# Ledger of designs, part 9: VHH binders against CTO1 family protein C17G9.12c

Target 1, 274 residues: CTO1 family protein C17G9.12c, of Schizosaccharomyces pombe (q9uue0)
Amino acid sequence: MLYIVDFDETITTYDTIHLLAEAVNKPEEWSVISDKYWQEYLAWREALPHSTTLTSYLPLLGGSRYLEEASIKRIEKSQYFSGLSEGALDNIVQLITLRAGFVEFINALVPDLRVSKTIFHVLSVNWSARVIEQTLLHHTDLTADLLCVHANDFDFDTSTNTTNGRILARNASSLLMNSTDKVREFRRIVQTDAVSSPLNVVYIGDSPTDFGCLQISPISILMRSNQKYYDILSRFEDVQLVDISEFPVQKAVPGKKIIYTCSDWCAIQKAFLA
Key: E = the ipSAE of ESMFold2; O = the ipSAE of ESMFold2 at other seeds; V2 = 0.75 times the mean of E and O plus 0.25 times the DockQ between their complexes.

## First folded at step 1 (VHH)

Design z11 (framework vhh_7zox_3)
Fold by ESMFold2-Fast, scan of step 1:
Formats: structure tokens, sequence, C-alpha cells
Structure z11 (fold): chain B 274 residues (1-274), chain A 123 residues (1-123)
């Protein structure tokens, strides 16, 4: 099995990007940055046309890349994250809570990961691959040699061991900002691993940045972090949401993408590792 | 489930005051930034105000000096004190929760999650 999994609110209980901002301890400056993003997001949101299918919705999500890129450029120009240490980022790990069953699920996979019978990738728009890696190392039996994290990361100055304020892609071809970017990396991961091992592919995510991957993955699981995202998918004519307790569905539904739903990793473990 | 219940709107004369409340359930306010957005008849959503988990506040230029956002973490409630109201403030007001946003980049709160509360400023 090849698992490709979102981090924020899929593995974690809450979004962790705000913890990165708090680690800098400049809340007034962060408010200016986040408020500008909100203004741009609201304008983009108001202009969105109505979509009746996931297929028609996905190109519209690609349109958000403009405002995501503008926000990252403003963050870099302000040097908001400049001077942040590796130790400060590692301290964030203590504030991160994981969804029920995740630790047990991963620990059960470790023997198969060591012999490449199963492969586990994290694919995230988060700005700190380091925080993702340290979270996995701290809470699970995963060792550094088993970590496959595709995300963004801060650019560290080797002379000071602090960030220079830049955000760079890590283990990805370009910055990961939206659903379109995640689909590009998903395809790259699948082609790399599927060529050497014909594994079934499972994508697990919770939000619109995951929707493209949920559409194209052979097996797709929506972690129900937010009722709104469930409701958006449920309205699409080309999507069928099925509780993971019914996995695997015996009959293909013509014209519809089956996306399994769950609220925690206990349900996933029961469906896949029973 | 995340649920927000807005209240406190109504009809008020220009120059009057109203205090809006938003009671949250399904998550704890103390860990998250919260905000207010509004939608005037025939217009798009406009950001009004926000408050961080640490208490830092922001305001749209159109309301700065007249509106005050606050939170009571013990009651899991967000407030908006609106003073010196103008006809231009007429709108449905929504509070924004962490789990209402469509993109997971900065914060996953922005879109209104509740039914809103109608504020009408009429002479």
Amino acid sequence: as target 1 above (274 residues)
Amino acid sequence: DVQLVESGGGLVQPGGSLRLSCVASGFTLSSYAMGWVRQAPGKGLEWVSDISSGGSTGYADSVKGRFAISRDNAKNTLYLQMNRLKPEDTAVYYCAAPYTWDEGSHYDYLDPAGQGTQVTVSS
C-alpha cells in the first residue's frame, strides 16, 4: 500500500501554521500579514462561480495560487520569520495534538515500511517540513530513514542556524500552495513508487487543498475535520461520500468518484489493518 | 461539529449602538483567532474586525474608532461593540470560526459559519 497523507487537520487535530507565526512572537506584525491575506481571500471568494461538480470546482481552486503566492512574497519581504531558530521550531512540537488512532496506525505500519512492503508519504502545504518531521519522530515509532515528507521549509542560514526568512520547497518540485500543486506532487510520488512496486494508492486529506488528490487517487479518504468541507463535496454530482465502515464498496457507481469518510485513524486502521 | 450562533442585531437609529454576540460550540475559542465579517444588501462580504488568541485586534478602516471586538474565553463567546452606527453599517453580520475557511494556508477561519445577525441602521 502507498499512503499519501495531508498533515494539518488530517494527522493533527488543528492547523499548525499559526504556531509557526506565534514562535516568532511578533503578533502585531503577524496581524498585518494575516489581515491582508484575509482581505484578498474574501475578494477571491466573492468572485467564485457556483460549481455542480468536483471536476469544474478544481480549476477554480487553482485560481487561489495568485493570492497564496502574493502572501508568501509579502512574508518574505517583511522578513517575518528571519532569525527563527531550529530549537524554536522544535518547541512547537510540544503544542501539537494528533488525531485519535494515528500513532497506533503508524506504529502498526513500521515493520512493513522497513521492508518497503508499504510506503508512507506526507504531502503538505505547511511552511515547516522540520515541524512535520519532528512531530512524527516525537510521537511515533518512525525513524528518520522512514520519513518521506513533501512540504515547504524555511531556508536556514548554515552560519547562524537560523532562518533567513525565505520559504522554499522541500522534497517537491516547487512551492506547495494549493490543490493543483498537491496533485503535481501526488503524481510524481505515485510514478516513482508505483514503477518499482505495484501498490494500491490511498490519499487521505481533509480540506480543499486535498480535493484534487482525493479525485485522482484510486482510494480516497476524507478526514472529517470540518463539516463545511463534507458539505461542499456532498453537493457535487460527480462525488459519492461513503462512510469508511463500508470499505470496500462492492459496486462501482457510474460517473461518481467514491470518497470514503472518517473522523479518526481508528476507523482507517479497522478498515485497512484488520 | 463546529457551530456559531450570532445574536444582538436589530433596528437602530443613526448614531446608536448595538452589541453583537457569537456563542461557539464544538471547539474552544481560547486557542484561536476569531473575527467578524458583514454583507450589505446586494454587496459582497467585507471583513470588519479580528482578535487573535493573544488578544491583538484589527479593524477595517471603515469601522476603526467606532467598533470594538472582544472575547470571553470562559463563556466561549465573541463580541462586537458597535458605536456611532451609520446607515452604511446596515448588513448581516457573521462571526468567523477556525473551521469555516476553504483553503488551509494561513488560518482556516474566514467564511461565515452561522446564520448571521441582521443590523439595520435607519433614520
Scores: ipSAE 0.000, ipTM 0.258, lowest interface PAE 11.4, mean pLDDT 83

## First folded at step 2 (VHH)

Design g1 (framework vhh_7n9e_1; at its last look DockQ between E and O 0.85; V2 from the best seeds 0.00; counts 0 for: pae O 8.1 > 2)
Fold by ESMFold2, look of step 2:
Formats: structure tokens, C-alpha cells, sequence
Structure g1 (fold): chain B 274 residues (1-274), chain A 122 residues (1-122)
């Protein structure tokens, strides 16, 4: 099985961006940066037309690119993330709480990962692929050779061995900022890793940045991190939400995409692993 | 330790007004977006309104827009909710909450206080 998995609020219990900001410890500058993003996000959201299908909703989500680009450029121009050591980033790992059952699920996969019977990728719009990688290596039996993280990352100044304030793509063709970017990279992962061998592809995510991948993946799981996102999907005429305990569905509704739902990784393990 | 303490609730006639306060301590208040939420007995928690860390941006549930105003005083570490034209359906335990997300309003209640009761009579 090829697993492609979101990080924040899917593997972790909470979004971790605030931990990155706290490591810099410039709260007044952070407030200015986050307020500008809020202003732009709220304006964009208010302008969204009503959608009754996931298919019509996804292009609207793609329209967020300009505000996501503005956010990254604002962060880079301000130099907010300049000057962090690798140790400062690694210290964040100790503050991250993983969702129930994830460690057990991954550790149960390790034997199959070692023999390439299953494959595990993280696909994320997060700003630190390093923190994602270190979190997984620290808390699980994964080793670096069994894990591939597709995300953004902080660039380093080689003369100071600290971050230089830029954000760049890691293991992706360009920055990962919205649902459209995740679909782009999802397709590239599947094309690379599923071409020579028939593996079922599973996408697991929790939020609107995942909705494109949830639509196109053969097996799609919504981690129920936020009731609003469940409610959005439940209203779409072309979506059928099914609790993961019913996997695999016996009576699908024609013309609807099945998206399985769960609240923890224990349920996923029960559904997929012997 | 993070602490949020709500106050200002009470009994009010329909059409009346109340002002809720939330005293925050144990974190850098201005760095975080803040929410008000509410919960009627036997019902799930409903997001009511949110405000950015600086106070420059606000958002409201459609059920309260135009009637409620969220604000904050970062010098006093205090969040406020001015509630006007109250209706019986506004009856609930009201909570303030801190948002841990950069990505705009998440409608998630990750850290919240004990709440303050608002009861609106006909």
C-alpha cells in the first residue's frame, strides 16, 4: 500500500506553525505577520461563491494562491525566520503531540516498509520539512531511509549554519501552499512509486488543503480534526462520508466519491493491518 | 500555565445587551488569535466570533453578525464580546479560546476557560 499523509492535525494533534513562530520568540513581529494573513484570508473567503459539489469547490480553493504567495513573501521580506539553528528547530520536536495510534500504526508498518511491500510519504504545506522528519524519527521506529517528506523547508546560510529567512521546496517541484499544489505533488509521487507495482494508494488528511487529494486518491481518509471541515464535505452532493469501520464499502452511492472518516490512527490500523 | 477566565454573563431580557470579558494569562496574549464560542445545554460547541492577534481582523458566525462585536485590549490581556439585540437562542455557556493556528480562523477550541452563562428570556 502507498500511504501519502498530511502532517499537521493528521499525524499531530494540533497545527505546529505556532511552535515554529515561538522558537523565533519575536511575538510582536509575528502578530503583524499573522494579522496580514488573516486579513487577506478573510477577504478571500468572503468572496467565495457557494458550492454544492466538491468538484466545483476545488478550483475555488486554488484561487488562494495569491494570498499564500503573499504570506511567504511577507515572511521572507521580514526575515522573521532568519537565524534559527538546527538545534532550535530540533527542540520543537519535543513539544509536538502525535495523534492517538499513529506511533503504533507506523511501527507496525516498519517491517513492510523495509522490504518495500508498503511505502510511506508525508505531503505537507508546513514550513519545516526538518521538523516533520525529526518528529517522525524521534517518536517512531522509522529510519531516514524509510521516510520521504514533501514539504517546504527553511533554507540555511552556510556561513553561519543558521536559517537565512527564505522558505524553499523540499522534495517537490515548487512550493507547497494550497490544495492544487498538493494534487500536483500527489500525482508525481504516485507516478514515481506506483508505476512498476500495483499498490493501493491511500491519502490521509484533515483540512481543505487535502480536499483535492481526497477527491483523486483511490482510498481517501479524512482525519476528523475539525468538525467544520467534515460539515463542508458532508454537504457536497458528489461526496459520501463513511466511517472507516465500514471499510470497504459494500453499497456505494453512484456518482459520489467515498471519503472514509476517523478520529485516530487506531481505527486506520484496525481497517488496514492484520 | 495558560488561563482564560470569562465573566459578564447573566440574565437579560430579549432585545437587551451584555458585555462579556475574558482575562488571559500565562501566554503572550497579542501573539494569538482569540475566539468566542458557546454551548447550549445538551448541544455541541458553536463558534461565535474570532479576532486576530493585533485586533485588526474579525470574523463572526452568521447567526450573530451585526449584533455581536468582538474586541481585545492587548495592554490588559483581555478579550471582549459586546452582545446586542439578544435573542432567546443566544442562551448558552460562553467560552473564550485561544487559536493555535496561523492559517486563519480554524473554528477549533483547543484552549478555553470555564465559561460564563448567558440566559436570554422572552
Amino acid sequence: as target 1 above (274 residues)
Amino acid sequence: DVQLVESGGGLVQAGGSLRLSCAASGFTFSSYAMYWGRQAPGKGREWVSGISGSGGSTAYASSVKGRFTISRDNAKNTLYLQMNNLKPEDTALYYCARDLSYWGPTYRFDYWGQGTQVTVSS
Scores: ipSAE 0.164, ipTM 0.603, lowest interface PAE 5.2, mean pLDDT 88
Fold by ESMFold2 at other seeds, look of step 2:
Structure g1 (fold): chain B 274 residues (1-274), chain A 122 residues (1-122)
Amino acid sequence: as target 1 above (274 residues)
Amino acid sequence: DVQLVESGGGLVQAGGSLRLSCAASGFTFSSYAMYWGRQAPGKGREWVSGISGSGGSTAYASSVKGRFTISRDNAKNTLYLQMNNLKPEDTALYYCARDLSYWGPTYRFDYWGQGTQVTVSS
């Protein structure tokens, strides 16, 4: 099985961007940055046309690129994340809580990972691949050789060994900012790992940045982090939401993509590893 | 630890006004978007209003737009909801919640207080 998994609110209980911001400890400066993103996001959301299918909705999500690029440029121009040590980033790991059942699931997977019977990737729009990697290494039996994180990352000034305020792609062809970017990298991961091995592919995510990957993956799982996202998908005429306890569904509705749903990793383990 | 304490609820006649307060502690208040939610008897939770960390952006559910005003005082770590022209349909337990929203309003309840009861009589 080739697992490609979102991080924030899929592996973690909550979005972790606020923890990165808190490590800088300039809350007034951060509020100015985040307010501007809020304004631009709301304006973009208000302008979106109605859509009745996931297929027609996905190109609209790709239209967020300009505001996501503006966000990154604003952060870099302000130098908000300049001057963080590796230790400061590693300390964030202790503040991150993982969703129920994830540690047990991944630890049960480790023997298969070591013999390449299973492969595990994280695919995320997060800004610190380092924090993602350290979180997984600290909380689970994973070792660095069993894990590949595709995300953005803080760039470092080698002379001071602190962050230089820039954000760059890590294990990705370019920055990961929206659903379209995740699909691009999903396809690259599958082409690299699945062509050389007959592994079934599973994508697991929780939010609109995952919707493209949920559409194209052979097995798709929505982690129910937010009822709003479930509700959005449930209204699409080309989507069928099915509780993971029914995996594998034998009779799909013609013309609909099956997306399995669950609330924790215990349910995934029961469906796939029991 | 994170604490949110709502106050200002009570019994009010239709057409009246109330101002709710939410005192926040245990986190850097200005770093978080905040919102008010409510739960009427026998109903699920309903998002009412949200405000960005600096207070520069606000949003409202259509059912309260024009009647309710959200605000915050970051120096006092306090969130407010001014409710005017109250209707019996506004009767609910009102609670404030912290949102982790860099990504815009998530309409999630990351952490919430115990709530303050608002009862609007006909």
Scores: ipSAE 0.147, ipTM 0.584, lowest interface PAE 5.2, mean pLDDT 88
ESMFold2 (binder alone), look of step 2: mean pLDDT 83; pTM 0.836
ESMFold2, look of step 3: ipSAE 0.103; ipTM 0.570
ESMFold2 (binder alone), look of step 3: mean pLDDT 83; pTM 0.840
ESMFold2 at other seeds, look of step 3: ipSAE 0.012; ipTM 0.431

Design k1 (from f01 with Y102S W103S; framework vhh_6fv0_2; at its last look DockQ between E and O 0.35; V2 from the best seeds 0.00; counts 0 for: pae O 15.6 > 2)
Fold by ESMFold2, look of step 2:
Structure k1 (fold): chain B 274 residues (1-274), chain A 122 residues (1-122)
Amino acid sequence: as target 1 above (274 residues)
Amino acid sequence: QVQLQESGGGLVQPGGSLRLSCAASGFTFSSYAMYWVRQAPEKGLEWVSTISGSGGSTYYKDSVKGRFTVSRDNAKNTLYLQMNSLKPEDAAQYYCARDLSSSGPTYRFDYRGQGTQVTVSS
């Protein structure tokens, strides 16, 4: 099985971006940056036309690129994340909690990962691939050679060994900011790993940035982090949501993409590893 | 079903006071940071104030510091904004909003109420 998995609120219990911002400890400055993003996000979302299919909805999600780019440009221009040491980033790992059952699920996979029977990737729009990697290495039996993180990361100034305020792509062809970017990198991961190892591919995510990958993956799992995202998908005429306990569905409904749902990793382990 | 309902707006003279309320339901209120935001006609949304889930940390836009006070009553699932020394520039539709994450302020939100109108005129 080739696992391609979102991080925030899929592997973690909660979003971790606030922990990155808190490490800088400039809350009023961060609020200004965040308010501008929020204004643009709300305006963009209010302008979205109603969609009755996931197929028609996905191109609209790609329209968020300009506001996501503007947010990153504001962050970089302000140098908000400049001056963080690797140790400062590593300290926030201790504040991150993982979703129920993930540690057990991953640790059960490690023997198969070592012999390449199973492959595990993280695909995320998060801003610190380092924090993602350190979180997984700290909480699980994963070793660096078994883990590949495709995300954004803070760039470092080699003369000071601290962050320089820039956000760059890591293990990705360009920045990962929205659903379209995740689809681009999902396809690259599958092209590399599934062609040479014809494993069944599963994508696991929780939010609209995952919707493109949920549509195209052979096996798709929505982690139910927020009822709103479940509700959005449930209204699409070309989507069928099915509890993971029914995996695998024997007969697909013609014209509908099956997306499995669950609330924790225990359910995934029972469906796939039992 | 997440619901946020603002109330307490109205017409007030410059220098006057209003107290806004936001009734929350459909989620664990105390787990989320909450925001007050406002929108004047033909303008974008403007952040006003943030309060942590416990109520222990508060933050304010500079132009309202000392005049506005955000608070919450987690037993009543209610968020408040006490607005004193109101100015014409404070006239707007005011919304409460829930933070995107239940783990603490991300300074982004996924739900807002319908709003309540504050009008400041002499």
Scores: ipSAE 0.000, ipTM 0.350, lowest interface PAE 11.2, mean pLDDT 86
Fold by ESMFold2 at other seeds, look of step 2:
Structure k1 (fold): chain B 274 residues (1-274), chain A 122 residues (1-122)
Amino acid sequence: as target 1 above (274 residues)
Amino acid sequence: QVQLQESGGGLVQPGGSLRLSCAASGFTFSSYAMYWVRQAPEKGLEWVSTISGSGGSTYYKDSVKGRFTVSRDNAKNTLYLQMNSLKPEDAAQYYCARDLSSSGPTYRFDYRGQGTQVTVSS
């Protein structure tokens, strides 16, 4: 199996991006940056046409790129994340709670990972691949050689050994900001690592940035982090949501993409690791 | 399923007071900084105040400093904005929001309520 998995609210119980901003401890400066982004987001969202299919919805999600790029540029120009040490970033790991069953699932997977029978990737729009890696290494039996994280990361100033305020891509061809970027990197991962049939690829995510990968992956799992995302998918005419306990479905609804759903990793372990 | 529900808006005379509430559910409320933002007709979204997850740090836009007080009750999952000495310029739709990262915005950015209207007469 080739597992490609989102981090925030899929592996973790809650979003962790805000912990990065809190570590800087300048919430008024952060709110100014966020306010501009929020204004641009509301204007963009108000202009979106209605969509009855996931196929027609996905290109609309890609239209957010200019918002995401503008936000990153504002953050870099302001130097908001400049001056964080590795220790400051590692301290964030202590604040992160993992979703029920993930540690058990991944630890059960480790023997197959060591012999390359299974491969595990994280694919995330998060801004700190370091925090993702340290969280997984701290809480599980994973070692660095068994894990590949495709995300953004803070750049470091060599002379001070602190972050320099820039955000760079890590293990990705360019910054990961939206659903389209995740699809781009999903395809690259599959092309380089899938020596088995495409049917052995599983994508697991929770939110709209995952919707592109959920559509194209042979096996797709929605982690139910928020009812509104489930509701969005449930309204699409070309999507069939099925509880993971029914994996694999024997009779699919014609013309619909099957996306399995679950609330925790215990259900995934039962379905895949028997 | 993150939910935020604002209340407490209404019509008030200049110099009057209102207290806004925001009921939160679907997430660990105490772990997140919370924001009040407002939007007047045909105006952009304007940041008003921020409070840290613990409630230990508060921040205000200069034009409301000294008149508005943000607070939270983490046991009741509720965010508040006490608005005193209201001016016509304060009239707007007020929203509460969770702290936002600019890298997760399309799928995590809509963590805001429906808003509550504050109208200042005359």
Scores: ipSAE 0.000, ipTM 0.183, lowest interface PAE 15.6, mean pLDDT 84
ESMFold2 (binder alone), look of step 2: mean pLDDT 83; pTM 0.842

Design k2 (from f01 with R108S; framework vhh_6fv0_2; at its last look DockQ between E and O 0.50; V2 from the best seeds 0.00; counts 0 for: pae E 13.1 > 2)
Fold by ESMFold2, look of step 2:
Structure k2 (fold): chain B 274 residues (1-274), chain A 122 residues (1-122)
Amino acid sequence: as target 1 above (274 residues)
Amino acid sequence: QVQLQESGGGLVQPGGSLRLSCAASGFTFSSYAMYWVRQAPEKGLEWVSTISGSGGSTYYKDSVKGRFTVSRDNAKNTLYLQMNSLKPEDAAQYYCARDLSYWGPTYSFDYRGQGTQVTVSS
């Protein structure tokens, strides 16, 4: 089984990007940067046409790329994330809580990971692959050789051993900013994995950045981090939402993509590993 | 512990005014965009207004634009909604909410208060 899993609010209980911003401790400067992004995002969102299918909705989500790129460029130009030590980033790890059942799930998976019967990847738009890695290594039985994180990461200045203010792709062909970027990297992971086939790949995510991967993965799980994302998917004519307790569904509705839903990892473990 | 407490609701006549307040504690208030949302019995939660963490940018639902003004006092950890020219359609339970995801779609929030009731009737 090839697991490809989102991090924020899928593995973690809460979004962790705000913790990265708080570590810099310049809240007024951060608010200025974020206000511009918010302004652009709302304008873009107000212009979105109504969509009745996930298939027609996904290209609209890709239209956010220009505002996501502009936001990253503003962050880099301001040097907001310059000067963070590895220790400052590692301190964030202790503030992160994991969603119920994840530690138990992943620890049960580790024996199969060690013998390559199962593969586990994290795929995230987060800005610190380091924080993701350290969080997982700190809380679980995972070792570095069993984990592959595809995300963005802070670049480091070798002369100061601190971040230099740039955000770079890590284990990805380019920056990961939206649903289209995640689909691109999902396909690369599946193509290069010797275990991969359509029927043994699982994608798990919680939000619109995951919707593209949820559509194309053979087995798709929505972690219900926010009811509004469930509600968005439930209205699409080409989507069938099914509680994970019914996995595997016996009779799919033709023409609809099955996306399983759950609220925690205990439910996933019961369905897949019990 | 994140806490939000709304106040300032009440009964007003059409055309009247109210000023809602939201006292925040348990987090760095100035680092978060804040929402005003409302709920009437026949509707789900409806977005009303948003203000950036600095207070530099404000956004409004079209039907309240020009009548409502959102503001914040970051020194007092307080969010405000000045509501003028109130209409019967504005009657609802009003909540303040903290933005759940800084980089995600709007209407994502992890906390809201208990709300304050606004009633508009003759």
Scores: ipSAE 0.000, ipTM 0.216, lowest interface PAE 13.1, mean pLDDT 84
Fold by ESMFold2 at other seeds, look of step 2:
Structure k2 (fold): chain B 274 residues (1-274), chain A 122 residues (1-122)
Amino acid sequence: as target 1 above (274 residues)
Amino acid sequence: QVQLQESGGGLVQPGGSLRLSCAASGFTFSSYAMYWVRQAPEKGLEWVSTISGSGGSTYYKDSVKGRFTVSRDNAKNTLYLQMNSLKPEDAAQYYCARDLSYWGPTYSFDYRGQGTQVTVSS
């Protein structure tokens, strides 16, 4: 199996970007940045036409690129994340909680990862690939050679050994900001590993940034982090939501994409690993 | 260490009013947009309202717009929801939550309190 997995609210219980902001400890500046993003997002959302299918919805999500780029440029111009030490970032790892069953699931995979029967990737719009990697290495039996993280990361000034305020792509062709960016990198991962391995592909995610990958992956799993995302997908005429306990579905409805659902990693382990 | 404590729920007749409070501690309250969410029996969590960290922007679910008002007092680390013209459909357990998402086009709720029950007699 080739696993490609979202981080925030899929592996973790909560989105972790707020912890990055707390490490900076400039709460009034963060509030201004966050408010501007939400104002732009809501204006963009109000302009969206109604969609009855996931197929028609996904191109509309791509239209968020300019507001996502504006947000990152605003953060970089303000130098909000400048001056963070390596230790400050590593301390965030201790504040992150993992979703039930993940540690058990990944540790059960490690023997197969070592012999290349299974491959595991993280694909995330998060801003710190370092925090993602350190979280997984700290909490699981994974070693760095068994894990590949595709995300954004803080750039470092080597002369001061602190962040320089810029956000760069790590193990990705460009910044990862929305569903379209995740699809781009999902395809790159599959093309690289499909040439070298005949593994079946599983995508696991929880939110609209994952919807593109959920549509195109051969096996798609929605982690039910928020009922609203389940409700959005359930209304699409071209989607069939199926509890993971029914994996694999024997009789799919023609014309509908099957997306499996679960609330924790224990259910995934039961369905896939037993 | 993060704590959110809801209060102010109770029994009210249709058309009545209630004011909910949420006491926050263990984090920099003014840094976070805050949400009110609710859950009725046998239903999922439903977003109700959002207020920005500064309090300068507010947003509401269409079914409560004009009836509910969200506010915050950053000096007291307290979030409020004034609920007027209550309907039976508003009966639910109400929770306050932090907005944890910067990158999502939708809501990312961090709720940790027990909630407060709003009951609207029919």
Scores: ipSAE 0.000, ipTM 0.339, lowest interface PAE 10.7, mean pLDDT 85
ESMFold2 (binder alone), look of step 2: mean pLDDT 81; pTM 0.816

## First folded at step 3 (VHH)

Design g2 (from g1 with G53W; framework vhh_7n9e_1; at its last look DockQ between E and O 0.54; V2 from the best seeds 0.00; counts 0 for: pae O 12.8 > 2, grease 25.6 > 24.2)
Fold by ESMFold2, look of step 3:
Structure g2 (fold): chain B 274 residues (1-274), chain A 122 residues (1-122)
Amino acid sequence: as target 1 above (274 residues)
Amino acid sequence: DVQLVESGGGLVQAGGSLRLSCAASGFTFSSYAMYWGRQAPGKGREWVSGISWSGGSTAYASSVKGRFTISRDNAKNTLYLQMNNLKPEDTALYYCARDLSYWGPTYRFDYWGQGTQVTVSS
């Protein structure tokens, strides 16, 4: 089984970006940066037409690229994240809570990961691949050789060993900012790992940045982090939402993509590792 | 440790006004976007209004746009909702909540108080 898994609100209970900002501790600068992004996001979201299918909705999500790029550019120009040590970033790990059942699930996978019967990747638009990696290594039996994180990361000044204020891609062809970017990297991961080992592919995510991957993955799981996202998917004529307890579906509706749903990792473990 | 305490609800005549307050403690208030939600009898929770970290950006549900105004005072750790031209359909238990997402209003409920009842008579 090839697992490709979102981080924020899928593995974690909550989004972790605010913890990165708290480590900087410049709340007035953060307010300016976030207010401009908020304004651009609201304008973009208000302009979205109604969609009746996931297929027609996904290209609209790709339209967020310009506001995501503008946000990163503002952060880089202000040097907001400049001067953080690796230790400062690692201290954030202690503030992150994981969704119920994840630690048990991943630790049950470790024997199969060591012999390559299964493969585990994280695919995320987060800004710190380091924090993702350290969170997983700190809380689980994963070792660095069993884990691959595809995300954005802070660049470091080698002379000071502190962040230099830039955000770059890690284990990805370019920055990961929206659903289209995640689909691009999902396909690269599958081509590398599934072609060489024809493992069945599972994508697990919680939010609109995951919707593209949820559409194209052979097995797709929506972590129910927010009822709004479930409601969005449930109204699409080309989507069938099914509780993970019914995996695998016996009566698929023709012409609809099956997306399984669950609220925690215990349900996934029962479905996949029983 | 996180506490959100709503106040200012009550009974009001249709067309009247109320101002709700939400006192926040146990966290760095200025680091969070905040919002108001409501739950009418027999209905699910409904997002009402949101406000960015600094208060520079606001958003409203279409049902309240033009009548309600969200604001915050970061020095006093307080969120407000000014509700004007109230209608019977505004009757609900009103909650404040903090938003953990950088990506804009997520309509997530993370921490909220017990709420304050608003009842609008015809």
Scores: ipSAE 0.006, ipTM 0.347, lowest interface PAE 9.7, mean pLDDT 85
Fold by ESMFold2 at other seeds, look of step 3:
Structure g2 (fold): chain B 274 residues (1-274), chain A 122 residues (1-122)
Amino acid sequence: as target 1 above (274 residues)
Amino acid sequence: DVQLVESGGGLVQAGGSLRLSCAASGFTFSSYAMYWGRQAPGKGREWVSGISWSGGSTAYASSVKGRFTISRDNAKNTLYLQMNNLKPEDTALYYCARDLSYWGPTYRFDYWGQGTQVTVSS
């Protein structure tokens, strides 16, 4: 089984990007940066056409690129994330809470990961691959050789041993900012690992940045972190939402993509690792 | 500790008005975008309105646009929702929220109080 998994609100209980901002401890500057992004985001969302299918909705999500790029450029120009030490980033790890059942699920997978019967990747738009990696290594039996994180990361100034304010792609062809970017990297992961080992692919995510990958993955799981994302998917004519307790569905509706749903990792473990 | 305390709810007849307040403490209120949400019995949570940290930008769900007005007083650490021309479908538990993430595709809630009940009779 090839697992490709979102981090924030899929592995973690809550979004963790705010912890990165709090580590800088400049809340008034952060609020100004955030307000500009939200103004652009709200304008973009209000302009979106109504969509009745996931297939027609996905290209519209890609239209967010310009506002996501503008946001990162503002952050880099302001140097907001400059000067964070390795220790400051590692302290964020201590504040992160994992979703119920994840630690048990991953630790049960470790023997198969070591023998390459199973492969585990994280695919995220988060800004710190380091925090993602350290969180997983700190809370689980994973070792660095069993895990690959595809995300953005803070660039590091070796002369000061602190971040230099830039955000770079890590284990990805370019920055990961939206659903289209995640699909691009999902395909690269599958192409690499599917060539070397014939594995079923499962994608697990919780939010609109995951919707493209949920559409194209052979096995797709929506972590129900927020009812509004379930509601969005449930209205699409080409989507069938099924509780994961019914995995594997024997009879699919023609023309509909099955997306399994669950609220925690215990349900995934029961379905896959019984 | 972050705390948000909602008030101003009650029973009102259709066509009436209510003004909700949200008192904030435990954080620098003037540095955060704020939101109102609601939850009707047997329904999921619904985003209602949002306001930028300065109050310079506001947004509304289509169901309340033109009837509800969000505002804030940063000197008093208070968020407001003026609700006019209320309808029975506005009946819900109303809560305020601070955004957990300044960046991302959605309105994720960080902290909220127990909410204030609004009941609109037909």
Scores: ipSAE 0.000, ipTM 0.237, lowest interface PAE 12.8, mean pLDDT 84
ESMFold2 (binder alone), look of step 3: mean pLDDT 84; pTM 0.840

